# Designs tried in a protein design chat: VHH binders against DNA primase large subunit PriL (priL). Part 20

Target 1, 340 residues: DNA primase large subunit PriL (priL), of Thermoplasma acidophilum (q9hjd1)
Amino acid sequence: MILPDRKQILDRELIRRIADTTISGSGHSDGLSEYASIRKAAFAFVESAVLGDQAYSPIENAELAFIVWILAALDENIITARTIIKARDTVEKQLRLVEHYEDLEEFGSRLGIEISVFGEQIGKDHLYRIGVADFATYASRVTGSKYRLSNQIVREGYVYVDEDVMAKVLREAFVSFMFDTLDQIRKEDAIETIKSVLDDLEKIRESYRKAHNVRMIAGKGDASMFPPCMKEIIKNLESGVNVSHMGRLALASFLHKAGYSEDEIVPYFRNAPDFDENITRYQIKHISGEISGTEYTPPKCETMRSNHLCYMDDDPLCHREWMKHPLTYYEVKRRNRKIR
Key: E = the ipSAE of ESMFold2; O = the ipSAE of OpenDDE; V2 = 0.75 times the mean of E and O plus 0.25 times the DockQ between their complexes.

## First folded at step 10 (VHH; framework vhh_rezetamig_d1)

Design t3 (from q3 with G33D; at its last look DockQ between E and O 0.03; V2 from the best seeds 0.00; counts 0 for: pae E 16.9 > 2, placed apart)
Fold by ESMFold2, look of step 10:
Formats: C-alpha cells, sequence, structure tokens
Structure t3 (fold): chain B 340 residues (1-340), chain A 119 residues (1-119)
C-alpha cells in the first residue's frame, strides 16, 4: 500500500542511487536489483498515465518517490496532472481494500488529517470522524451530492462519514500532498539528481507530444467577456491542472448556454489530466439535454462560491449586488460592448 | 457502501450476443437521482460510453452502437444488464457498469470484466 512519506520522497541521495543504478547481471540480492525494479516501475507508471492507460498499476512508496522526481524534472503540467490523478486512483483502490481502520488513520495522519473511528452501533460498518475544515476542503473536490457537507452528520466541529466518503476525502488530500511535495523540488535539482535517466524523460515527452495535440477552437461569443470564474476554470484546464467535476460541469453548461456547440466545447477539456473524448462528449450531451431531455443550468454565483469555484477577485461587475449568475455577467458584458 | 459487480461470460464467439449483468448492492437501483450505465475500454484505446438506463426503463445509447445495444433493468433484483449483438473482435474490451449522477458524471464503477470475442 502507498503510505505518503514526504521525507522519503525528498531524500535526494536515495533518489540519486535509484537513478544511478547500473545493471550488473541481476542475480544479486543486494539493493541493485531493487533500485532497478523501482526505476523501471516508476517510468512505466508515468508512461501509462501519459498514454491514458486506465489499467490498475500498483506502486509502492519508493516508486512513488521516484515518480515525483521524474515529474519535477519533466516540468510538464499536463504530464504531472495525469500522473498524479492516476496515482490518486491507485490510492483510492488501495484505501477501499483495507480491512482495519488503523490503516486509514495512518494514511490520514501522513497527510496531516486526524481521523478516528466513531461507531458503537454497528460492528461491521464504522463511522469515521474528521474535522469539518478538512472535510470541506477536500470533499469540495468530489463530485456528487453524497459528498456535500449538508448531507453529513456534523457534531461539535466534526463530520461523521462512512468508509466511501472517507476514501474519497483521503484521495483528494493525497492529490494536494503530491502537488505540495512536488513544489518543494526545483526542476534544476531534479534534473541533476536523475541525470542518468534524462534520455528516458525525453522519451516520455516525445511520446506525449506525438499522441496529443491540443488546440482551442474559437467559437460562439467572445471569451474576453466571460466571468472570472469561467476564465479561471479555462486557464486551469489549458494548463493541465485538475479541475473538479463540478467545475467542469459549470464550464460545460456555461459554454452550452453561451451558444457553443459540442465540437466547440470539447477542446476546452482536451488538456484535462483524465481527458477522454467519448466520455467528455457524453457529458456535454447530457448537459445540453440531448441525452437527459433537460438542459443543465449553470450554477449561480452563490453555488459557485459554496463549491470554491468563484474567482471574482476585485472584478467590479462581480461585486454588484444584483450580479447573481455567471450567465448574467456574460450577458451584461456583451450588451455593454456596444456602448461607446 | 454501494458496490457494482459485473458478471457474465468472458468469452463470446463472433456474431453472437455479448451479455453482461451488473448487480448493485448497498443501494437501490430505483433511486430517481441516478442513471445506470455501461462503459468499455478496448485494448490500447480510450474509454467508450455505451449507454444508460433510468429505473423506469428509459434508455439512451451511444449512436455508434445504438442498433446493436440493449440495456435493461430489473428493479426487483437490483440489477441492470447489457446485451450487445453481432459482436466482432472490435468488441473485445474491459466492460464496466457504473452509476451515473444527474449531472452526467460517474461516481461509482464496477471493477470491470474482460470480454474477449474469439472463436
Amino acid sequence: as target 1 above (340 residues)
Amino acid sequence: QLQLQESGPGLVKPSETLSLTCTVSGGSISSGDYYWGWIRQPPGKGLEWIGHIYYSGRTYYNPSLENRVTISVDTSKNQFSLKLSSVTAADTAVYYCARETYLGSFDYRGQGTLVTVSS
């Protein structure tokens, strides 16, 4: 099982030894064969994430550590996001297989999240307790009404959740842990530390560039008139930063209501770390009512704020008392464009 | 905890019908908040949405497959099923059943089952 360990990940000398391991006729029981296996598995994991392979790929802590240094040396936002999301999904599967609550507690503690078991009525089903601030932070990144704070038992600053909700919260905290840890490694230091394998890094870059060509398709309306919340979501998608499911649905429904066709909307999502064109087109058809029979209305500003999707900053129009909806923002901007 | 589990033959002969059943446990398929769907991943390819069904029986299918796909629901058994007719080697894939939210996302997915089309 992956157990987050920032000290191991940041152990530059361990990483250097893994990178520098020479193949010597691999019958020895020394660390040489272990390090070579770790290196091979780490590169395979990154490559599978880059190629969009959804197959379960178990890894251990040492592989995860080396993966982080590969990502730091590559310094490619899209490759980083795809790899971290694949690791997130691997972690979630492992968390759902644990039999003992202590394993979830240890995982949480490694992420700075204190978890305790609280359940006296049901022996096989346990409730877990987590601070409301941590729950609000990470559950906001999970799609579905089941994961909203309003659907949880809350007592004295704690949220009481089942195993499913806890696993989802912990996987999102793992994503933050990975990005935070990665941010502590300078690209130049990563390149120097794993210089023995830089050719393998360039192979990954080449594979990605050959397999992936991202272009925005300009269409209906004028993106300069979009509200800041939608501009920020677009910026994050373009840079390969993972955007929550709610954020993706907010953007897709906004673009649909602004007059964008399915073909014009899809390109906005092409750099998403888990992008799949067929799934994306299905989701757009659902939002447009083509599949569901009912068009999805974009969230109003209050809902955007409660889901941590509001990026109004100091925008004067966003701060108007009457500005309650991203579509209203767009309509006002378009209308006022004609005033000279 | 909600669980979805695919079951059915792992090997299907060309021109026959692929048939899979998804058994839902830890929750009710009759909830009006969800759709029940099938997706697949052919070897070396991306995910492909097949279709979904509402507990009332209303279906929608991927247009590329719609003439060969039937999705059905049996609320009394808490199950839903996929039938894909006239299969070829191109239908070899890992098949997943999934719960689909009213927002069009998948929040629960089965572990997947490999179905191979071969003589």
Scores: ipSAE 0.000, ipTM 0.257, lowest interface PAE 16.9, mean pLDDT 78
Fold by OpenDDE, look of step 10:
Structure t3 (fold): chain B 340 residues (1-340), chain A 119 residues (1-119)
Amino acid sequence: as target 1 above (340 residues)
Amino acid sequence: QLQLQESGPGLVKPSETLSLTCTVSGGSISSGDYYWGWIRQPPGKGLEWIGHIYYSGRTYYNPSLENRVTISVDTSKNQFSLKLSSVTAADTAVYYCARETYLGSFDYRGQGTLVTVSS
């Protein structure tokens, strides 16, 4: 099936049916109703993303729809980012497997991108035409000289590209689509709409927590993986510069979430002009939930920016559309190091 | 009632391969509704997910262990197995086989078996 479909995704009634349908013994060889199967597949997809599974599993439109609502209900930035990235990669593969070029055109159309096959091409290798503006917007997000506008054939306001480049462009457009669509769903509405599966959502959260805890233990002490904002805060603290309350909170909560203990966090603040160990420890305990019962997370990137704590400068990872949280940055960096 | 039981040696030498088998009873592995996984708990540490296998043979491993882990399934015997190569003392743990839901939760697990890596 050709993705995406915003109308379908935002169809609350459909989502409710998927959420509420019980397993009926009749219709599928596996004993699941169609809606139950969709639900199962959607949860499986999110779970796989949480666990870092990169295995290919094609997504159907209804599954995608339900995935979006799961994400909306969870409202966890890291889970959202992981899931969307996985979906991106999945969709890219699906696009590459398309047998008919018309399907790519349709996919583009659904994303508001005008693409067309160029020329009478016999075989699987088609050239496509895309508007320069669309190409510039989405191809710029793809790493590699092959995706630079300067390296493309441009004529009369169109860029002529092969299927590979087109797939890359379209997947980025898909990412934007996913985030835009997700932004249209309120968390409260999502929770209400899929209330029948709230327990399953909690299981996903638990799975994420477990997986995250295991991974966090391995990454203790490498500041090189920290986002620029945290690095800058650390630098300022080390230099005896007065860091704002928000900056301190951001760092402390970041380090805590990154698996640092109180004893490991306190040293970061020792050079602060107003350093008090007892106060610092108290604050850390408060942030960790030990005292308050509520665990604090570092602010979102948007919040960091609004508080003048964002130092993304020319960091390409910070400039990614799906980069919306400092912890996401850290996770990406941590994963990349393991691959090297 | 579904039951899972781990079996294998409790002692493995460093650099050798840890091998465990999980025998499933009271239900079939050949179900599309679950993964079959391995988890472990080192002494004094939390649970670590090792990996899982689908009845079709599809596997996914913890990236931290991916290079050393092999999980296999034998549907005819209703068993699945774990191999962990090049073991060190850090691999000493209680190992559990478990049934995983698509949500990543474990609804059934074995009693666990202690595997000690020691020379």
Scores: ipSAE 0.010, ipTM 0.253, lowest interface PAE 9.9, mean pLDDT 85
ESMFold2 (binder alone), look of step 10: mean pLDDT 88; pTM 0.899

Design t4 (from q3 with Y55H S105Y; at its last look DockQ between E and O 0.78; V2 from the best seeds 0.00; counts 0 for: pae E 4.1 > 2)
Fold by ESMFold2, look of step 10:
Structure t4 (fold): chain B 340 residues (1-340), chain A 119 residues (1-119)
Amino acid sequence: as target 1 above (340 residues)
Amino acid sequence: QLQLQESGPGLVKPSETLSLTCTVSGGSISSGGYYWGWIRQPPGKGLEWIGHIYHSGRTYYNPSLENRVTISVDTSKNQFSLKLSSVTAADTAVYYCARETYLGYFDYRGQGTLVTVSS
């Protein structure tokens, strides 16, 4: 289990020893073999995050420490965010598998959060308590009504939550810990400390560029093949009509999945009343998974309907019983318009 | 609940420095994974990102403005600030302070303050 330890992460001499370890492959001592294993696992973790690999990648504290120094040396915001999000998801999975609640309390303590297992259940499923200030800080980043303070039992400055809510809060505190710890490492110091593996850093950058390039060369279709819901959002944006956040998210994620580049997506939003190119590009990077590590998929048709974004009218394909997703519409339309 | 409030002079003379402060209440500016930013909306235009700062003092600026912009943070006062030097009429705008998450979106924004650059 990852148990955050800022002093271990910032131990520059330990990091240097891990980086400088010889990996001839014979492995005569556990110490040398351990450092080589740590280094390999750290690079593999960053690589998998960059590639958007969703497979669970367990790591330990020493690997996490080396990962932080890799990120500091790379100094690439998108790679950093993807890697920290993957670490966040790894931590959340570990937190949900903890058998001894003392480990949860220690995890919180290392993040500066006083949590406790409440022996008597308050309400139906509330077994943990967290200070209201900490809850407000970290739960605000978690999507869903379940994680809003208004939906929690609050008593005398404490919030009482189930394991799911607690894991989400702790994972977000872990994210804060990672960014704060990373921020303490100067790029120049990181480069000097792990200079023996700088070629491996360039391999990470190349892997990102290849993953981005593959996504951009995925087949793009013709805008005439877009589902009516996306065409209506586009029409409203072009005319300066206000489009909800959900509508904008749906369009941006649809265009990304349809193979449009960031440069090709941005113009769709240029006439929006609150358009800002830098903010829009940053949001597109988030939707594409460059920051989150997971590409956002446009909402399914049911969700589009519940948000009043469905404009199916008499469209024959939209009315098919099996048509559940705007991307499916687009894929079917592309296949049906092939001329050989 | 977190609240952000802009303050500072509403009128600035050309060539002078525009200076604004954002006061954060209901939460700590020292929370990791958040950036504290400035955005502006010139008349008849959309929002323009100016830059943001991490609570440690690391700054990131819009490249078109970086030679004129300074963003700073005072964690002891729970405040961050904007200075924009050598202003012209083109810098007339409503200025907003905002919090940006590591996921790349703004989750809190101030009400905005109009700054007019005029003789």
Scores: ipSAE 0.390, ipTM 0.749, lowest interface PAE 2.8, mean pLDDT 81
Fold by OpenDDE, look of step 12:
Structure t4 (fold): chain B 340 residues (1-340), chain A 119 residues (1-119)
Amino acid sequence: as target 1 above (340 residues)
Amino acid sequence: QLQLQESGPGLVKPSETLSLTCTVSGGSISSGGYYWGWIRQPPGKGLEWIGHIYHSGRTYYNPSLENRVTISVDTSKNQFSLKLSSVTAADTAVYYCARETYLGYFDYRGQGTLVTVSS
């Protein structure tokens, strides 16, 4: 199980050893040294995050350390965000798989969170105690009524929670830990420390570029026919810029109505830092009516404007008095193309 | 409850530098896992992301504005600031400071302040 250790993560000598160690015939059945294995796993983890791979792979402490330095050297916000999210989710899973409650306590301790098991320990059903302040800080970052302080047992400055809630709280603390630790490493220092693997860093960069340049498989429709609002949303998604839930909904519903399939829509969202393919597909199915039984329509222009998603700029078609819906824009463009 | 408030001049001359400060209350800028950002909305246009800063001082900017934008943070004052150089009429907008989660969403933002670029 991964246990946060800032001292270890920031140990330059360790990181250098991991970076510089060549494959030796000694120590592993596959001929890889321990450090080489750690290095390989770390790179694979970051690359998988960049590519949106959701496969579960547990993280070891040394691997985490090297991942942080890879991120520091790359200094790309989207790569960082995706990697940390993947790490968060991985760590949460690992926490849930812990066989001994002491491991959770230790994990908390390493994050500066005091947690303890409360009551008789019967199997995996343990209650944990956590300070109110820590709970309030990290549980507030988790969506759901189950994680609200008002819904918890609070006594004498402590919150009593089950393992599920504790795992959620701890993963958020872990995220905070990761960001703070990462930001203690300067890019130049990181590059110097892991200079022996710069080529591998470039591979990650290339993967990232390809992922971003992946011309959204222009579905069946020419993106040139899209209204400015949708183009801008797409642009923002591609750039890793914050796109609101409404923006994402607008784009997804627009593409669906434009005749794009689920498989054709999903790629538009792949560059989002919080991209989850399963969630995205679920949302698309919901929007298409496959799950909900109700087909969603993109918002009208007025709604787009009120939600600060309208980018009509100097587009003459958007400025037409009769233009009231993004789909109308698309229809007009389609008709004009057929006549030519 | 976390509150953000923008402050600065509402009028800036062309070619000058726009300067705004965001004061954060009800929470610490030094909290890990959050970015502190600036966004703007020009009249009749959509919301545009300018950039954000981590409490350590690491910044990320919109590429379209990167050469003109500087964001800074003062953790001792629980504030962060925006500087936009060489302003033109195109920079006229309502400017918002906001807190951004690591998931890429803004969970808190200020009321916004109108900045007009005019001679």
Scores: ipSAE 0.372, ipTM 0.750, lowest interface PAE 1.7, mean pLDDT 86
ESMFold2 (binder alone), look of step 10: mean pLDDT 90; pTM 0.911
OpenDDE, look of step 10: ipSAE 0.329; ipTM 0.728
ESMFold2, look of step 12: ipSAE 0.264; ipTM 0.675
ESMFold2 (binder alone), look of step 12: mean pLDDT 90; pTM 0.911
ESMFold2, look of step 13: ipSAE 0.283; ipTM 0.702
ESMFold2 (binder alone), look of step 13: mean pLDDT 90; pTM 0.912
OpenDDE, look of step 13: ipSAE 0.142; ipTM 0.620

Design t5 (from q3 with G104S; at its last look DockQ between E and O 0.22; V2 from the best seeds 0.00; counts 0 for: pae E 10.9 > 2, placed apart)
Fold by ESMFold2, look of step 10:
Structure t5 (fold): chain B 340 residues (1-340), chain A 119 residues (1-119)
Amino acid sequence: as target 1 above (340 residues)
Amino acid sequence: QLQLQESGPGLVKPSETLSLTCTVSGGSISSGGYYWGWIRQPPGKGLEWIGHIYYSGRTYYNPSLENRVTISVDTSKNQFSLKLSSVTAADTAVYYCARETYLSSFDYRGQGTLVTVSS
């Protein structure tokens, strides 16, 4: 399991030894072959993140450390975001598989979060206790009404959560740890430290340049008129956060019905961790009826809610009795209809 | 209760420098874990990310603008700023300051300020 260790990550001499490792040939044992394996796994991890592969890729602390130095040397916003998100998802999987809850408490402690098991039973149904300030900080980064403080049991400055919410809170604290640690490494120092492998680094950069074009979202109309559900999906896609298949179809069909062209829709998905332009364009063509002959309509609000895609919170228009569809929301906002 | 407010001239002449300041209240720029960014939206068009700064001073810029952009932070005033040099009419837009997670996700945004580049 990954246990956050900033001192190990920032150990420049260890990183240099990993970068400089050569094949030892017969007769050498341990150490040198271990470093070569760490280096190989770190580059594979970053490459899988760049390509948007969602396959689980287990890594250890030394591999994570080398990954951070690769990211510092690359100094590319989107490569960094995709890689940290993949590491976050790896950590979340590992947190759900922890056999000894003392390791969860240690993980939290290294991130400055007090986590404890409520009820003193090791079982699938027990709850976890998190300080309310920590919950508010990190759960705010997780999309969905399930993760709002208002939907949790709160008692005496603590929030009591299930395993899913616990894992999500800790994974987001891990993200902050990664960005803070990465910020402590100057690009010039990273380049010097791993100079032996800069050719492999540039292969990653070239793979990204060939596979993806990055820009801010282009579009027709003011995004302020979009319903909260679509704004939240867009927010997650822009951050490189994985959005469910249903969420992506909902957004693409909404944008299509709102009058956006294929070229205007594609950029909304460019930062998704699993973005593939060809697949995205095919899905948009299918939604528009260009391939299927049948134009897909975005899900109505009831369907969005049942798929955990509704984020209406305090929005007055979403709470109107007659508001049943995201497209109706958009039409009302565009027509400036008085709400009664 | 975090709030961001843009301030600066609403009219800038071509070839001059656009200068905006974002004042943060209800929270501290020095609290880690976030980036402080600028985005813009030309009238009737989509959002364009300009760049962001970490509270330590580390900046990242949109490559299409990087030669003209400077973002800075003043933690003592709880402010961060944008300078965009050599502006043209294409730089006319509503400019927003924002707090950014994951380099592109904005969880708090200012109301926006229209900056018009005109003679």
Scores: ipSAE 0.000, ipTM 0.387, lowest interface PAE 10.9, mean pLDDT 78
Fold by OpenDDE, look of step 10:
Formats: sequence, structure tokens, C-alpha cells
Structure t5 (fold): chain B 340 residues (1-340), chain A 119 residues (1-119)
Amino acid sequence: as target 1 above (340 residues)
Amino acid sequence: QLQLQESGPGLVKPSETLSLTCTVSGGSISSGGYYWGWIRQPPGKGLEWIGHIYYSGRTYYNPSLENRVTISVDTSKNQFSLKLSSVTAADTAVYYCARETYLSSFDYRGQGTLVTVSS
């Protein structure tokens, strides 16, 4: 495992070779076959990301390079986000699977992060040392008390962390690296450089379109009965628009209370750029009380308003003085439908 | 702690250009992995994403507003700005600047500023 190499990634000639390699003919030199393989793997990776496939596939340096150029050529934010997230997760896993601590050090070095192994190796567990500034920058992007500087051993300008924490820190640095590198490639240049595979790019776009157009078969519930706030959140999710954590929580809890199963709720979040099925299911289980022991209810209308999630617009039912909860809205609509 | 603050006129005439600036403090805009974005909420309506900018200047806009929106960044001032041209009453909203993570979430947001489009 080596990866982050900006110079290699930005090597247009390499990228052209990868793009222009023809797969056809029994007489392909081992090198041509390699480029074709790299190209295939890169496209497969991006496509899998678009489709939300979480299957682990290690990334090679040349594949990463070509992935970046694919993203540059596509220039779609959602695709970029999904792909980078998938790459992040993949790289994190690769980091955790390294056999030699030197590989982590090298990885850090390539990202401009100085890390070193600290202490004697006790089994497979190594402590690592990282500068406070680097730790603060990237660990802060990871949720959890384990990643807070205040909870770490800090000495002489360094933070001492275990391999797990280091992997998390490094993956975030990798994400930053990816975005920075991608930003150095103009779309027009990318298109020109990989012009031989434009058809494959279109396939990815099509896949993306299909994935986003898939009207989430709203579970057994008639979405027409949902309050405007939930409808809007759903709409945003479907469109790949950023929905706040509170918005997502509100929808998930609402759907849960409305009687939707976990399997019926998960699809609503599939188009989120950061969609992870496992995380989503975990969150649903958490809100349902399966994990937490406490069942979550959607926020009150007041809370929805205070969090800028209220979309009552001119809906007469929302404007009723007694309307104080999204579930009340749903109940009223359900009752009215049964009477008709 | 990172703080974002919107500034600009609260009143804009129809057909004019809305201009807002976001001042970032407690952190640098020149940080990879984040977008600096603008969102707005019209009265009684939901949040609408306007667009965002990377610290290098790369921009992405809402297609519905793309022709009217310009976002810029000044890394030296640790600021980024929004221009929305040809405004109408429909552009009346509370405008927020925010930092957007690669997870498509806003981890920091300004207090918001009301911009009213009126003659």
C-alpha cells in the first residue's frame, strides 16, 4: 500500500495511456493488459460508488489516479462525493490491513503528515505519534470522543494514538488530498485527456440518473399524507440535496412511527451522498429503540421550525393552531382518507 | 471554534443584484475537504441550496439559479461572497453561509441574514 501521489495522479501521459489502451487482441503486451485492467477497475469503482455498493475493493495507485480523472471529467458533485467516500473507506480499510507500520508512515508522509511509531511493538498493536496540528485538523472531522484532542495523550507537541485512531486521521487527510488534487484538474482537460472513454463516462452518468430517478417506492404508506416538511426532506434526499442530520433524523423517526420497517426506511436515504447502508440501518435501529432502548419521535413542529425544516407554506392544515406535531398531521390525513 | 457571519444589505430592489459576504473566523477557508456554501430559506418554505465554492475557486451552483448566481472566495480575507442578479420577490429569504463537508452536511452555519426584495 502506497497511494497518495499527486504527481502520478496529475501525469497526463499516464492517464492517456490508461484511457487509450485497447483491450482487443490476443497479442497484447503485459503492459497493455495492465492499463486495461486499471481502467476497468477504476470505472467499476466509480460505478459501484454511484450505486452505493459498499463491497471492499482495494485501490491501487494507478487506479486511484484514473478515478480522479474520471471524476474530473464527470464533474458531478454527488458522484464525486460518493466516490471519495468510498475511496476513503477503502483506503481506511487498506491502512488497517497493512503488515508493516512503515506503510502507514509512508502514507502519512505522502500526505504531508509526519507520523512515527512510538514505543516497542506489543503484538500487532503499535502506538503512533502525530503532530498536534495535524491531529487537530483531521481528527476533528471524525465523530466520537475517541478522536477529541482533549482525550488524547499530548506531549511535546505530539499526540500519541493507536492504529485505529491513526487510520481515521489518515483517511480524513486522504479525503482532503483527493479534493485538492481533483481541484487541480479542469473538466475540459480531463475530457480531452480521457476522450477515448467518453462512452464509459456516459454510462456512469446514466447509472447515476437511474439511481436518482428511481422514485423511492415509498413503502406501503401514501406519501401524499405526509406533512410538507417530510415531503420536502424526501424530495431533497431524492435529489441528492444536502439534508441536515436533524432532517434525516426527523424523517427516519417519522417513518418509523408511521409504521415503516427498517427495510422500508433505508431506501429513502439511498440517494444521499454519504449513504452507507450499514450506518443507515444502525441509525434506524437506534431511533427505533432497538439499540438504544428508547424510541425516538419526530421533532415537534416548533422544533422543525427552529431547525429550518418546516415547509408549511400555504398548507391549511399546518396553519391550524392545534397542529403541533408532524405525526398529528399524518394522523389527520389518514383519518380523512378512511372516511372517503 | 469556527464561526461564520453573513453581512450585506437587508433590502434589495427588484432587478438589482443581491450581494452578501460571509466572514469566517476561528479557522481557515483554505482547508481541503470543505465547501463554502450559501443556502437560503424563503418565508414558509424549506431550505434551498444556492451553491458552494472550494477554496481554490471552483464553484458549483444550483441549476435553478446557475445563471444568476456567482460565488467568490477571498482566502486572504478569509471570506466568500454571494451575488444573485436580477432578483425578484421570490428571492426574499433568510440567507445563510455555511461550511459544507464532503458528506454533504453543514457542520457550521452563520446566523443568517434576511434579505427582502422590495421596491
Scores: ipSAE 0.263, ipTM 0.681, lowest interface PAE 2.2, mean pLDDT 87
ESMFold2 (binder alone), look of step 10: mean pLDDT 88; pTM 0.895

Design t6 (from q3 with S31E E66K; at its last look DockQ between E and O 0.57; V2 from the best seeds 0.00; counts 0 for: pae E 6.9 > 2)
Fold by ESMFold2, look of step 10:
Structure t6 (fold): chain B 340 residues (1-340), chain A 119 residues (1-119)
Amino acid sequence: as target 1 above (340 residues)
Amino acid sequence: QLQLQESGPGLVKPSETLSLTCTVSGGSISEGGYYWGWIRQPPGKGLEWIGHIYYSGRTYYNPSLKNRVTISVDTSKNQFSLKLSSVTAADTAVYYCARETYLGSFDYRGQGTLVTVSS
């Protein structure tokens, strides 16, 4: 299990040894070293994060340390975010699988979080207690009423929680740890330290660049004719700004109805930090009726407004009394360019 | 609660530098795991991400603006700033400062300030 260790991560000479390790002799049964295995797993982890692979990828502390140096050398904000999210998800799963609660308490302690196992006084399903200040800090980052302090059992400065809440709080603290630790490594130092594997770094950049560019190749529709609401959603996704579930559903169903294929729709979502290609493709199949048998249509303008997704401003077509649907906007624009 | 407020001139002459400051109150700019960003909305257009900064000074910029944009931070004053050089009428927009989560969303935004580029 990952047990955060900033000193190990920042140990430049350990990182250099991992980077510089070569496979011993071509015919030796001991031709692979522990360091070579760590390096290989670290690069695989980063590449899988870049490509949106959600498969569980267990890693250990040394692999995490090398991953951080890869991220520092790459210095690419979206690669960093995707990799830290994948590491966060790995940590969350490991926290749910812990056998010895002493390891959980040590994990929290290394992140500066007071947590302990407490099973008897509240009930078996509230086995964990977290200091109120720590809960307030990190639970605020988790969406859902279950994670609000007002919905928790609070006694004498502690919040009593189940395993799910415990794992969510600790994973968010781990995210802060990762960003703060990464920040302590200068790009130039990272490049020098792992210079023997810079070719492997460039392969990751190429994978990222190719994934980023696919959107431009796949489009068949006339995006200039899209309603302002869809253009806004597209711009937010393109910039890496979060878009609500309703906004993503609205765009995916609109693009489907506008004639875009699954392969053409997926690229619109690739810049989201939580992008998962398999989940995205499944959702598109569901929208298209491939799974459910029912095609989804994008929300009417009224529904877009009630969800704060309408950006009509002074658009003359949006202000017509008969304009009730984003698809109607697109159909009018495509057939009659005089209204643009 | 956390609040962000933009300040700076609302009128900038063409070819000059647009300069804005965001003051953060009700929270610390030094909290790990967040970026501090600038976005803008030209009249009748959608939102455009300009860039963001980590409290340590590391920056990331929109490639379309990279050569003209500088974002900086002053943690002692709990504020961060935007400079956009060589402005034209196309840079007229409402400018917002915001806190950006690691998921790529803006969970707190300022009210926005209109900056007009005009002689």
Scores: ipSAE 0.051, ipTM 0.591, lowest interface PAE 6.9, mean pLDDT 80
Fold by OpenDDE, look of step 10:
Structure t6 (fold): chain B 340 residues (1-340), chain A 119 residues (1-119)
Amino acid sequence: as target 1 above (340 residues)
Amino acid sequence: QLQLQESGPGLVKPSETLSLTCTVSGGSISEGGYYWGWIRQPPGKGLEWIGHIYYSGRTYYNPSLKNRVTISVDTSKNQFSLKLSSVTAADTAVYYCARETYLGSFDYRGQGTLVTVSS
């Protein structure tokens, strides 16, 4: 299991060894040295994150260390975000798979979080306690009533939680740890330290570029018929620019109403830093009414404006007094195209 | 509750430098895991990301503005600032400071301040 270790991560000599070690025919069945294997795994991890691969692969401490330096050298915020999110999710899974509760305690300890198992534990279900301050800090970052302090048992400065909640709390702490650690590495130092693998860094950059340039094949509709607001949202998503929840909802609901299937909608969100295919599909199903029983409609133009999502610019159609809904825009464009 | 408030001049002359400060209250900028960012919305246009800063001083900027933008942070004052040089009419916008999560979302945002570039 991966354990946070800032000292190890920041060990430049270790990182150099990982970067510079050549493939030796001895020591591994695949002909790779241990360091070469670490390097390969680290690059693969970052690349998979860039590509949105959700496959589970546990991370080792040395791999994590090298991943951090790769990120430092690349110095791309989107790549960093994607990679850290993937790492978060991976670590969370690893935490859930621990056989010994002591490993969880140690993980917390390395993050500066006091965690202890509470009571006599029978079986795999352990209750843990965590300081109120730590819980408040990191649990607040997790969505859901289950993670609200007001819904917890609090006694004598501690919150008592199950393993699931603890894993969520710890993953958020891990995220903070990752960002803090990464911030301690200068890009120039990182580049110098892992100079032997600069070509591999470029491959990651290329993968990133390709992933962002992939023009989302607009499913059933010509994106040229979309209103400016939707086009802008799409553009931002494609560029990895932060799109608000409302913006995402607006686009998803718009595309749904325009006749796009779930499979056709999902790709629009792939470049989001927090992209998760399962969550995205869930959200789409929710919007489509498949789960919620209520079909969502994109917001009115007024709502789009109030949420700072309107991009009407000099589009004459948007400036029409009767134009009050993005779908109206789309319908007008669609009709006009059929007549031509 | 975390609150962000923009402050600075609402009028800037062309070619001058736009300067804004965001004051954060109800929480610490030094809390890890968040970026502190600036976004803007020109009249009639969509929201544009300008850039953000980590509490340690690491910055990321919109490539379109990278050469003109400087974001700084003062953890002692619990503030971060935006400088945009060589402004033109195109830089007229409502400017917002915001806290950005690692997920790319803005969980807290200021009320915004209109900055007009005019002679």
Scores: ipSAE 0.432, ipTM 0.788, lowest interface PAE 1.4, mean pLDDT 87
ESMFold2 (binder alone), look of step 10: mean pLDDT 89; pTM 0.899

